# Miniprotein binders against q9h3h3, part 170

Target 1, 235 residues: q9h3h3
Amino acid sequence: EDGFTAEHLAAEAMAADMDPWLVFDARTTPATELDAWLAKYPPSQVTRYGDPGSPNSEPVGWIAVYGQGYSPNSGDVQGLQAAWEALQTSGRPITPGTLRQLAITHHVLSGKWLMHLAPGFKLDHAWAGIARAVVEGQLQVAKVSPRAKEGGRQVICVYTDDFTDRLGVLEADSAIRAAGIKCLLTYKPDVYTYLGIYRANRWHLCPTLYESRFQLGGSARGSRVLDRANNVELT

## First folded at step 15 (miniprotein)

Design pE67
Fold by ESMFold2-Fast, scan of step 15:
Structure pE67 (fold): chain B 235 residues (1-235), chain A 86 residues (1-86)
Amino acid sequence: as target 1 above (235 residues)
Amino acid sequence: STEELIERVEELTEEILELLFEARKLAREGAPLEEIEELIERAEELLEEAEELAKRAGVPPKQIEFIREWVERLLRRVREAIERAK
């Protein structure tokens, strides 16, 4: 993300979404096959554009795990984009509340907890923990980026179906911690991604709604969650 | 004006969100059902008001339907929390 513009980040995300995904779909695949699948496709070794030396010979946009109850609903993204252009033209302040209203009226409600890790054992271990939590039903769905051509950090995205459901978002954070994850987590609504709200956006909005930090010396279930828009602890 | 009606719909929608957040939190804590039901009833009344005002403001039916679906899903989560707390 350092050195990239919002336009570049949006184009990169679109390209990844359009390329093929490696998916473990718990709706159609027995849970007993997960460990072999994780061993075959560790995210630190799967390359973005394919390589004879990697598990994939062809491009991979994302590596994903779908839970048994996963039912995707992206809402009315076209209507959202039209309303967004109208909002920008209207002169109304662009705030987290205004964006939340656009999300509700167009049913673009999903969001995600994000964690960024360097390629290697810790990334693969974290992804395996998240994937098991998804297959076991503690989380709904997750994906991880493949290794970029020149390296750099990879991202694990853990989705919830409604970012306005604050308790549901916090429940997902607890499940991530229970899976053994101790790194910094941030939560971003998909509406922000669709509308290009990244760091240094022109509206000066914080690009994430929540930040989760692991408790010092605590259990994997302990975390401090901050509401970044209001600068308030949610405990 | 149409703009004032839309602003009121947005205010009602935010109030519904706060009511259902509080209802679900109380449900998780095992609070008395009468307190939880009062919050639910108020949220349902505000939803009806929001739908009426949205219609008067000319909000597309699809968007009004999305608001209702969103509220109904949050209500379902409150009900699930009540059952789980029993």
Scores: ipSAE 0.784, ipTM 0.929, lowest interface PAE 0.8, mean pLDDT 88
Fold by OpenDDE base, second read of step 16:
Structure pE67 (fold): chain B 235 residues (1-235), chain A 86 residues (1-86)
Amino acid sequence: as target 1 above (235 residues)
Amino acid sequence: STEELIERVEELTEEILELLFEARKLAREGAPLEEIEELIERAEELLEEAEELAKRAGVPPKQIEFIREWVERLLRRVREAIERAK
């Protein structure tokens, strides 16, 4: 049952990636237009399927903001998947280190900080803060899921270019915290998504590498980041 | 419309998932191979349809390839279940 649910969620995520995106591209659009765009398309009101009365009349897979330094590079995802199949067939042990090496070999290095928020003012405010940080160059790219018919939590994804660059991952956490985000953050490499490795997978691999908890006072970063693989605090 | 095409691709991907999960279930239960193969063949037909509709909708090739690879992984799991039931 858990495997079915994970695969179903993967199919839904893939379908969402195929639907039209509402994009603010800072490379082509003046930063002065961001506030009007955010007001026009608040994530809590943008609906997945373009429901009557929503800001969107058409289905929307994601709402995204691209920064000035954004360069889409997904690496060799096909080669990664082929190597993953060969690895499974070999019967060799599969570890987080194995996946890291596969990711490096195939240049599939992107990862994301994830936050889950209920629809409403808090979500829209969080998204606005992230969008500004992207446009200002503190973050490279972010996306947020539209509102589902059934409701539920929406997800904001803030990407980094390299999940193996610990400093870059931590810098993104700091920028998210500076944008006023106080909720729990989890960091997931995209390689786990491409390989269909979700929670409770048969290999017992945890797709979450880092966890960030907001901290009031004392830390210049405003958060405590836990390395889940080693169970060590990095900050 | 592009929207209608994408919606249809979503529906097809859900149907493929259901078919392949049923095929895997039947394999585990020791159902006749012919019954399992019928579900596999239907899933492959739906995949081809989904790919064509996705292309018509302007979906990037890499995303279409990802769908195929996802289905192929599920198919391998069905085949593994068949082999384990023998």
Scores: ipSAE 0.000, ipTM 0.191, lowest interface PAE 13.8, mean pLDDT 84

Design pE68
Fold by ESMFold2-Fast, scan of step 15:
Structure pE68 (fold): chain B 235 residues (1-235), chain A 86 residues (1-86)
Amino acid sequence: as target 1 above (235 residues)
Amino acid sequence: STEELIERVEELVEEILELLFEARKLAREGAPLEEIEELIERAEELLEEAEELAKRAGVPPKQIEWIREWVERLLRRVREAIERAK
């Protein structure tokens, strides 16, 4: 979420969303099959555009795990975009609050904890931990990007269904930490992604709402969570 | 004006969010049910007011339905926290 490369990032994200996904769906697949699926599709080996030497010969946009209770509802994204255009031309202030109101009235409530990791064992291990937490019911849904290019970092997205539910967002952070994740996490509501809120935006909005840093043996939660917009520690 | 009605709806929605956040926090801590129920009742009153004002402002019915669904989901989480704390 770098404003410097915002157009390129948005185009790549749209293409990934439109390409086929590799999905482990716990609503229809027994949990006992997860380990075999993870071994077949390690994210460090799955290639973005397919390769005979990889697990996939065809393009893959995302590798995802859906929890048993997962019920996708993206809301009214088209209505959100129309309302956003109207808001910008209205002269009303553009603030986190006005974006939250647009999100609520268009039911675009989902958000995600993001972690960026280099391709390799640590990425695959982190993804396996997250996938198990999703299938076991501690997290709702998650996805990880395939390997796009040499040296490029991959992203794991752990979704929550309502970014306005701060306690629910913090519960997801706790579950991620309990799964053994120790890297930096940032939380971004999907409404910000749809509206193109990135670093260095003209409204001076923080592109993410929260930042989580692992705390070695200190915190009962295993992490320190910062509200980035207000620069306030929540834990 | 329509703009003033919409701004009031937004204020009510933000107040509902604050009330339900506090109710959820109290429920997690095992606070007395009476304190949690007072916050829930206040949030439900504000929701009814917000729905009426949004309707008068000409907000599309589907958006008003989504405001209600959003509040009802947060209320379910408060109830779940109450049960978990028992």
Scores: ipSAE 0.779, ipTM 0.930, lowest interface PAE 0.8, mean pLDDT 88
Fold by OpenDDE base, second read of step 16:
Structure pE68 (fold): chain B 235 residues (1-235), chain A 86 residues (1-86)
Amino acid sequence: as target 1 above (235 residues)
Amino acid sequence: STEELIERVEELVEEILELLFEARKLAREGAPLEEIEELIERAEELLEEAEELAKRAGVPPKQIEWIREWVERLLRRVREAIERAK
């Protein structure tokens, strides 16, 4: 179940980026309007294609919340892709370290915590918690996928500016846990998405750098974070 | 299953990459145009298959577009290599 959703969601993420977004922008909209916006556009009811009876009449790619400190910086994605193609042609070994260096060189450093939830109250409640954390400045930006016609799990993506900043990645996990999220979280750099590196890729690169599992009664963070590349617990 | 469809899409994308890299290599080596065009045509067929499977898997249209745009960029590089070898 977890495999399909993450790449489907990376592909969905890029696809949904071209369709209209439902955005709450805390830079321009008062925080007091968030609850009304969440009630108007619950993710479990917002449909990808604007189905009859949905809150949206038009196609929606993503539902997003921008924090006050949000600054869109995508880096040099075109340069990254060109360098990646050159690297593949060179026959040089490709490692997670190679991808990290490419990302740094081209300033493509964004990454995201991902959670997969079935449509319904739990998803809407999770999204409301995340949206509030973004508006309150605990998180910078988040998005959730709309409901598909066939159903299936929806994804919430919580972004960090730099996947190489381990502290920032861990702080975002803590904020997500503080928002009441208890499900499994996986962290993926956007560079893997931009390069089309999926779970079953020929280079055996794992696009998931971190996993966070909720811990009852544990440390102040409320989670255990695993570095998947090194198979080391960070918390 | 939807998972099996995505796995197949990933396999097809990898195969397209291999074909287009080989096409570019052949172009740089001055291979006959007909041999390069065969690889390009095969890559285009696989792209159509990948797009259809991605649609069936519920992959959003824009990601399907991204796959297409990515393949088109690679195709452009193959064509540029052909033109440089004339």
Scores: ipSAE 0.000, ipTM 0.206, lowest interface PAE 11.1, mean pLDDT 83

Design pE69
Fold by OpenDDE base, second read of step 16:
Structure pE69 (fold): chain B 235 residues (1-235), chain A 86 residues (1-86)
Amino acid sequence: as target 1 above (235 residues)
Amino acid sequence: STEELIERVEELVEEILELLFEARKLAREGAPLEEIEELIERAEELLEEAEELAKRAGVPPKQIEYIREWVERLLRRVREAIERAK
């Protein structure tokens, strides 16, 4: 159930990228309008398909906030995919190191911290905290999934520009924690999503590079970050 | 094995996504309708295969339905792109 659900969620996430987004762009919209926008489009009430009585009348793929420093650069995703197909046909061993090298070669370096929350006040509050951190320049960009018909968990994605920059990944974790988020976080490079590498894939690749757990009274970062590839705590 | 069937379903879903993304791109670029329709037809064939394999793997009907709905939404976006290019 968990594997199919993860791939289904990833495919759904990619499909959602094709639907209209509700975007607050801090580059063009005054920060003073953020609270009104958050009140108008609470993620727990925005529906995927624009259900009657929802804030949205049309389908929404994602709700997103862009920071002042946000620059959309996805790299050469097509070249990455072609190189991945060639690698699969070569019969060469596929490792996390191989994927890292492919990502670097094709400049597909984005990654995201993920949190899964049930629809409701906690989700909306978490999103508001993240959105504010983005608008204030502590984070670059974030998105949240709209509410599904079946009432499943919604996902908040907080992006970093480079998954190979460990410091940048850790800084984003710290900013998320400073925004009041206490749930489990997992970090996934986008390269794994673009190549269809989900949980329980045939190559036994773990798409989660880092895990962050909230810690009460601990280090200045307020979290413990585990490097899953090496099974080492970074904090 | 059930696991192998699920993996194959996952691969097919990825192929469908790639085809429909390409179809949408071509539609936006004003490519010939026949070229776009070929990609759509192939995506529909792969969907049928994915559904059959998912049933054999014992995937719950609701999850299979969800895959279909997802593909149908993507197809709608391709069609919308075709209409806008006209």
Scores: ipSAE 0.000, ipTM 0.213, lowest interface PAE 12.3, mean pLDDT 83
Fold by ESMFold2-Fast, scan of step 15:
Structure pE69 (fold): chain B 235 residues (1-235), chain A 86 residues (1-86)
Amino acid sequence: as target 1 above (235 residues)
Amino acid sequence: STEELIERVEELVEEILELLFEARKLAREGAPLEEIEELIERAEELLEEAEELAKRAGVPPKQIEYIREWVERLLRRVREAIERAK
């Protein structure tokens, strides 16, 4: 095909994770330096592979902000992958529930709210709002993709430490809205990413658990949240 | 059978999740501590049952430890919600 397959997407994701990251780490850097860092590295201008006209001369996989309390724990990803192979061989149904059980038993619990925006002012403004919320402690950690050579949309990922903690996921949504974000958000557990669950997967699983839409003049949350798997509005 | 034990463990884990979700929701709303404590106690009882059945089913000790750690983290969040509601 043209390389727009789940395998191609997984390979691109691995390359980005392995390439250098531009990181503002609030655990070691004063919050007062954030605005200058954001001005130096607006995601609409940072290029994936480096460019004479961009802020970076070398490849950049991700632009990230770590909160003061950020303590990464990816769990037992190798054990998860082995258990996944065993599950597929077992003949047991592959459902959101069985994936949740694998995630719990291997401590692969993190997940993320995703927003996809075209390169430009709106992306840079949204990222600045998210970055400030992370440094101020309302969010744990976030990253944004650099500008692709193809010129497609960029993604902002806002992480939570436990996708099974529904209220924690909703708290993160509220913090994103409080930061001024009004675009569509979708939530994906990292276990789905590690196991290659994207659109058109063979198990016909919805690749995201939640969808958040901005609600003008509503509650303090500013959003309506849908549980996509069960088609139930949580608000 | 081992398969039936595993399925029961998964059912218990899902019930624990729903109990702790409800406990945290009630805690956030400032509900009486007795109501929240009842849900916590039930979740702890189900955790002990899940651990024993998982052990009988031959689930690796590290995976059973991850289940307990997961429950304990959710319980901590319930306690934090109680404190914030004060």
Scores: ipSAE 0.795, ipTM 0.932, lowest interface PAE 0.7, mean pLDDT 88

Design pE7
Fold by ESMFold2-Fast, scan of step 15:
Structure pE7 (fold): chain B 235 residues (1-235), chain A 86 residues (1-86)
Amino acid sequence: as target 1 above (235 residues)
Amino acid sequence: STEELIERVEELVEEILELLFEARKLAREGAPLEEIEELIERAEELLEEAEELAKRAGVPPKQIEFIREWVERMLRRVREAIERAK
């Protein structure tokens, strides 16, 4: 519909990043306070723009948990965008490898495992598991979207510091699964987000690098990770 | 040409990535140190070559520094995997 054009969605995303975040920062807050914080701010009840019936009266863009060792490094995003403009002007092929090179050269390396869940118990339970894994040191940092006014699914983002570190990405998947998460996960490098690589992009690139599915079974029970770009099963 | 130098740098960086992935995988599996060190040594040689070619291609110093920092971070993770496997 007209109300949800690409421009409007981009503006919504930017507004969320600029609005206040509810943060549990394990670098400065004792781990013993986490359970009380999770009970106070369940994602299914925290509203995007605040209301009297929710835990928040003011707008909330994201709910986040920072691990003890988390050290944010966004790299040179401005240089990345300038190099991207030059690349497009050059007429060189735009491939996953080309984007990886731009990411390395500008140190824009972070990426994230994404899971989309409906508001409710399963979302809150999944977020609590992820948050505990972050505070315990199995994951670096995570965030979850608040409940939108119009409804719809919420997203949990579990970040890794380097999407080119395949083993690190797989370790994060394993930690997510160990936290009890069984839903579909997809992995997207932040460089794709900064450069506008989404579904139906003009370069015909897959917008995610990895897909993780949980399989139930005897000795085969566990995570199945697919490298979507190369169509290779990694686990 | 400058474009050919840049393409060669990109090829070297991709080869470094594959070498470091293999080194870290072998380290996690407890493979002999000699095999892991051979991959590390090759990656370091390719990094030196990539830095030199990038300089000749006029790549900004900060971007070359980011390539080195990226490799050094990966090497640190390989060494951590070696220690954990002991």
Scores: ipSAE 0.710, ipTM 0.906, lowest interface PAE 1.2, mean pLDDT 87
Fold by OpenDDE base, second read of step 16:
Structure pE7 (fold): chain B 235 residues (1-235), chain A 86 residues (1-86)
Amino acid sequence: as target 1 above (235 residues)
Amino acid sequence: STEELIERVEELVEEILELLFEARKLAREGAPLEEIEELIERAEELLEEAEELAKRAGVPPKQIEFIREWVERMLRRVREAIERAK
C-alpha cells in the first residue's frame, strides 16, 4: 500500500496541480484567520470532486498553506525533461548522482517530506499542526490531498527548497516533529516526480532519499533520519 | 502476489511515460502523424492493462483515476506538440 501511494501521489500531484487549490497564504492573510480557515476546510471533509455536503462545492486538487518566506520556483522542468530524454537515448548509466546533477543543472531542487494518514481526526490534527508551523515560519510551504470518494489515505507534503541541502531537509523534519507528527516520514525530491521515476523503476532508482522515524526520548530532534542511498543514520 | 501486481503496474506506468515522451519528441521534430499515433495507441493499451492490474491488486479507484488523469495530461501535451508542428 505505501509504495503505490507514493507514486500515485506523484501522478496525483501532477493531476491535482491542474485543479483549483484551497490556499491559505500567510503573505496576504493574517495568521489570526488560520484557525477559522482550518475549521472551514478540514482535509478529512474536503472532497476531491466537491461531493454533496462537503465544505467545497467544486473540485479541489490540493489544500495548501504558504508561509511568509514562500517563493514559487520550480526551475526549468521542461529543460530537465528534455535532458532526461536525451540521457535515456544515450544509453549512459543512470544513477542517483546523475539525477542529482540533472536537478542542479536545471535548478529543479525542491523536495518534500511525505506522510500518509487515514481520513479523520488524526489527519486534521496533523494538518493543523503543520499549517501552524508554516504560518509561524518554521516551514515554508505544505499541502494536503483532499478526501477521495472511496476513502483511502491522504498525504501531507511538506516542502523544502533544496533536496541537496541535507541540513535544510533535517531542519524540516525537526519542525514536523515539533508540530506533533509521530508517523513515518519519507523524503522525495520533486525531480523524481517530474521524470516519472517510481519505486519499481527499470533503473532501480529509489525516489526516497530519506526516512524519518519518530523516537520517544533522548534525541533533541525527536526522530531518527536514515539516508536510504547510503543506508546511514544521520541523527 | 499483490506486491508483484503493483510492481507490474509501476513498470507499465514507466513504459507509458517513455512512449509519451517519445511521441512528444517526434511531434516536435515534425515526424509523420502515423508514427506518433502508433506510440499514443500503444500507451493507451498499456494504460488499460495497468488499470486492470491495479484493480486486481486492490488499488483504490482514486489512485487508478489519478494514473489515468496523468496519462491524459501527457497525451494532451503530445497533441499540443502535434498542433504546433503543423
Scores: ipSAE 0.005, ipTM 0.216, lowest interface PAE 10.2, mean pLDDT 83

Design pE70
Fold by ESMFold2-Fast, scan of step 15:
Structure pE70 (fold): chain B 235 residues (1-235), chain A 86 residues (1-86)
Amino acid sequence: as target 1 above (235 residues)
Amino acid sequence: STEELIERVEELVEEILELLFEARKLAREGAPLEEIEELIERAEELLEEAEELAKRAGVPPKQIELIREWVERLLRRVREAIERAK
């Protein structure tokens, strides 16, 4: 969603990343503990800054589930930021292609499918489905935002390790649909997040690479995926 | 010029991406191994050309190495798709 400046959105994202996370780590925790953990920390009830009436008394930036094979590699973010500054001063066009090249040359390859849902049963149910898919190995890692003090929709982020691997991105979409998710999904590479590419960016780039819509009557595929940059259907 | 070399490297990297996407698609469909191998071989040729041009353009060695690691990771996924299709 829009609603705030890119600077404000970046500041909020940084604060959430720096605050404590509630993590179910399948690399070290038995899968049998997942249902109890999900019941203890439903995202519609976990508050961003803590509340005696919520599951948390202290601030929570994100609620996350790590898969058994999850091996985080954020790449060279420092080098990416230096190269980004150089690119902006170079006079070269800022396009999806030039950003993809920066991402490849700095190994900042991760990306995520995003879904935005109002606090409530449907959000908690969707998150539980995603979390189980992660623990069962169908997805690599996912996180969901806590409930904001101001209210509004919450976001579930389902990560893939390489946004340039289009088939891998499509496989993640299929796994999300198999988990029972029917809402609109959009895919955003983390390089766009690090560089502050949001809805109203000055380079007029579409802030997401792909869009997935649930396909009614699903026998062959559970979704229709559009490449937003090229306006080409992939499925 | 340096800028022309960099632009050519970027074009080669984009072509590698397209070749490996097609190779993985064919692998998942159980296409003949020789067709998949032709795409892989072409991608490897373009990678060598891209590395040489990037070196000539003064691209830092670490960034050139990350391009190779990225290609090798995608090649590994093509190989895995071939095995799974068997």
Scores: ipSAE 0.688, ipTM 0.901, lowest interface PAE 1.4, mean pLDDT 87
Fold by OpenDDE base, second read of step 16:
Structure pE70 (fold): chain B 235 residues (1-235), chain A 86 residues (1-86)
Amino acid sequence: as target 1 above (235 residues)
Amino acid sequence: STEELIERVEELVEEILELLFEARKLAREGAPLEEIEELIERAEELLEEAEELAKRAGVPPKQIELIREWVERLLRRVREAIERAK
């Protein structure tokens, strides 16, 4: 059952990546147009399949904002997947360290902070804050899932270039917190997504490397970040 | 439309997954090889269709390759299940 669910979720995620994206690209669009774009395409109203009465008439896989410094580089995902298959057949132990090394070898180093929010004002407000931070250059790139028919939680993904760069991961958390986001954040490397490694996988690999909790009156970062692999607080 | 093509690709991917999971289930249950092979062949046909539609929809080649690789991993699991039932 867990394998089916993970594979189904991977297929859905890939399908969403194939659907048209609503993109605000700060490299080509003036920052002054961001507010109008956010008003036109609030994530809580944009529907996955372009439902009647939605801002989108067409299916939307993701709503995204690209910053000025955004450079799409996904590394050698094919080589990564081939190496992963070879590793599985080898019978060698698979550890988080093994996956980290595979990611480095194939230059698949992107990762993302994730937040899950119910559709509504809070989601749209959170997205607006993130989008502003991206356009202002505090963050590189972010995306949010459109509203599903089932009305489930939507996810905002805020990317970093290198999940092995702990400082960069922490800086992104700080920028997210500065944008007014107070919910729980989890950080996941994209390598886990590309390899279909989800929660409760057969290898018992935790795809979440970091967890950020908002803290009032705490450190200058406004959050407590936990390294889940080592169970150590980083802040 | 590009949208209709993508929606069809999504449907095909879901159908492929269902077929391959059923094939794996049948393999574990000791079903006749011919019945399992029929599902595999159908899944491979649907994969080719999905790839063609994805190309027409302008899906980046790398994403299409990821779909194929994912299906191939599932196929391998089905084959492993067949071999274990043997």
Scores: ipSAE 0.000, ipTM 0.199, lowest interface PAE 14.2, mean pLDDT 83

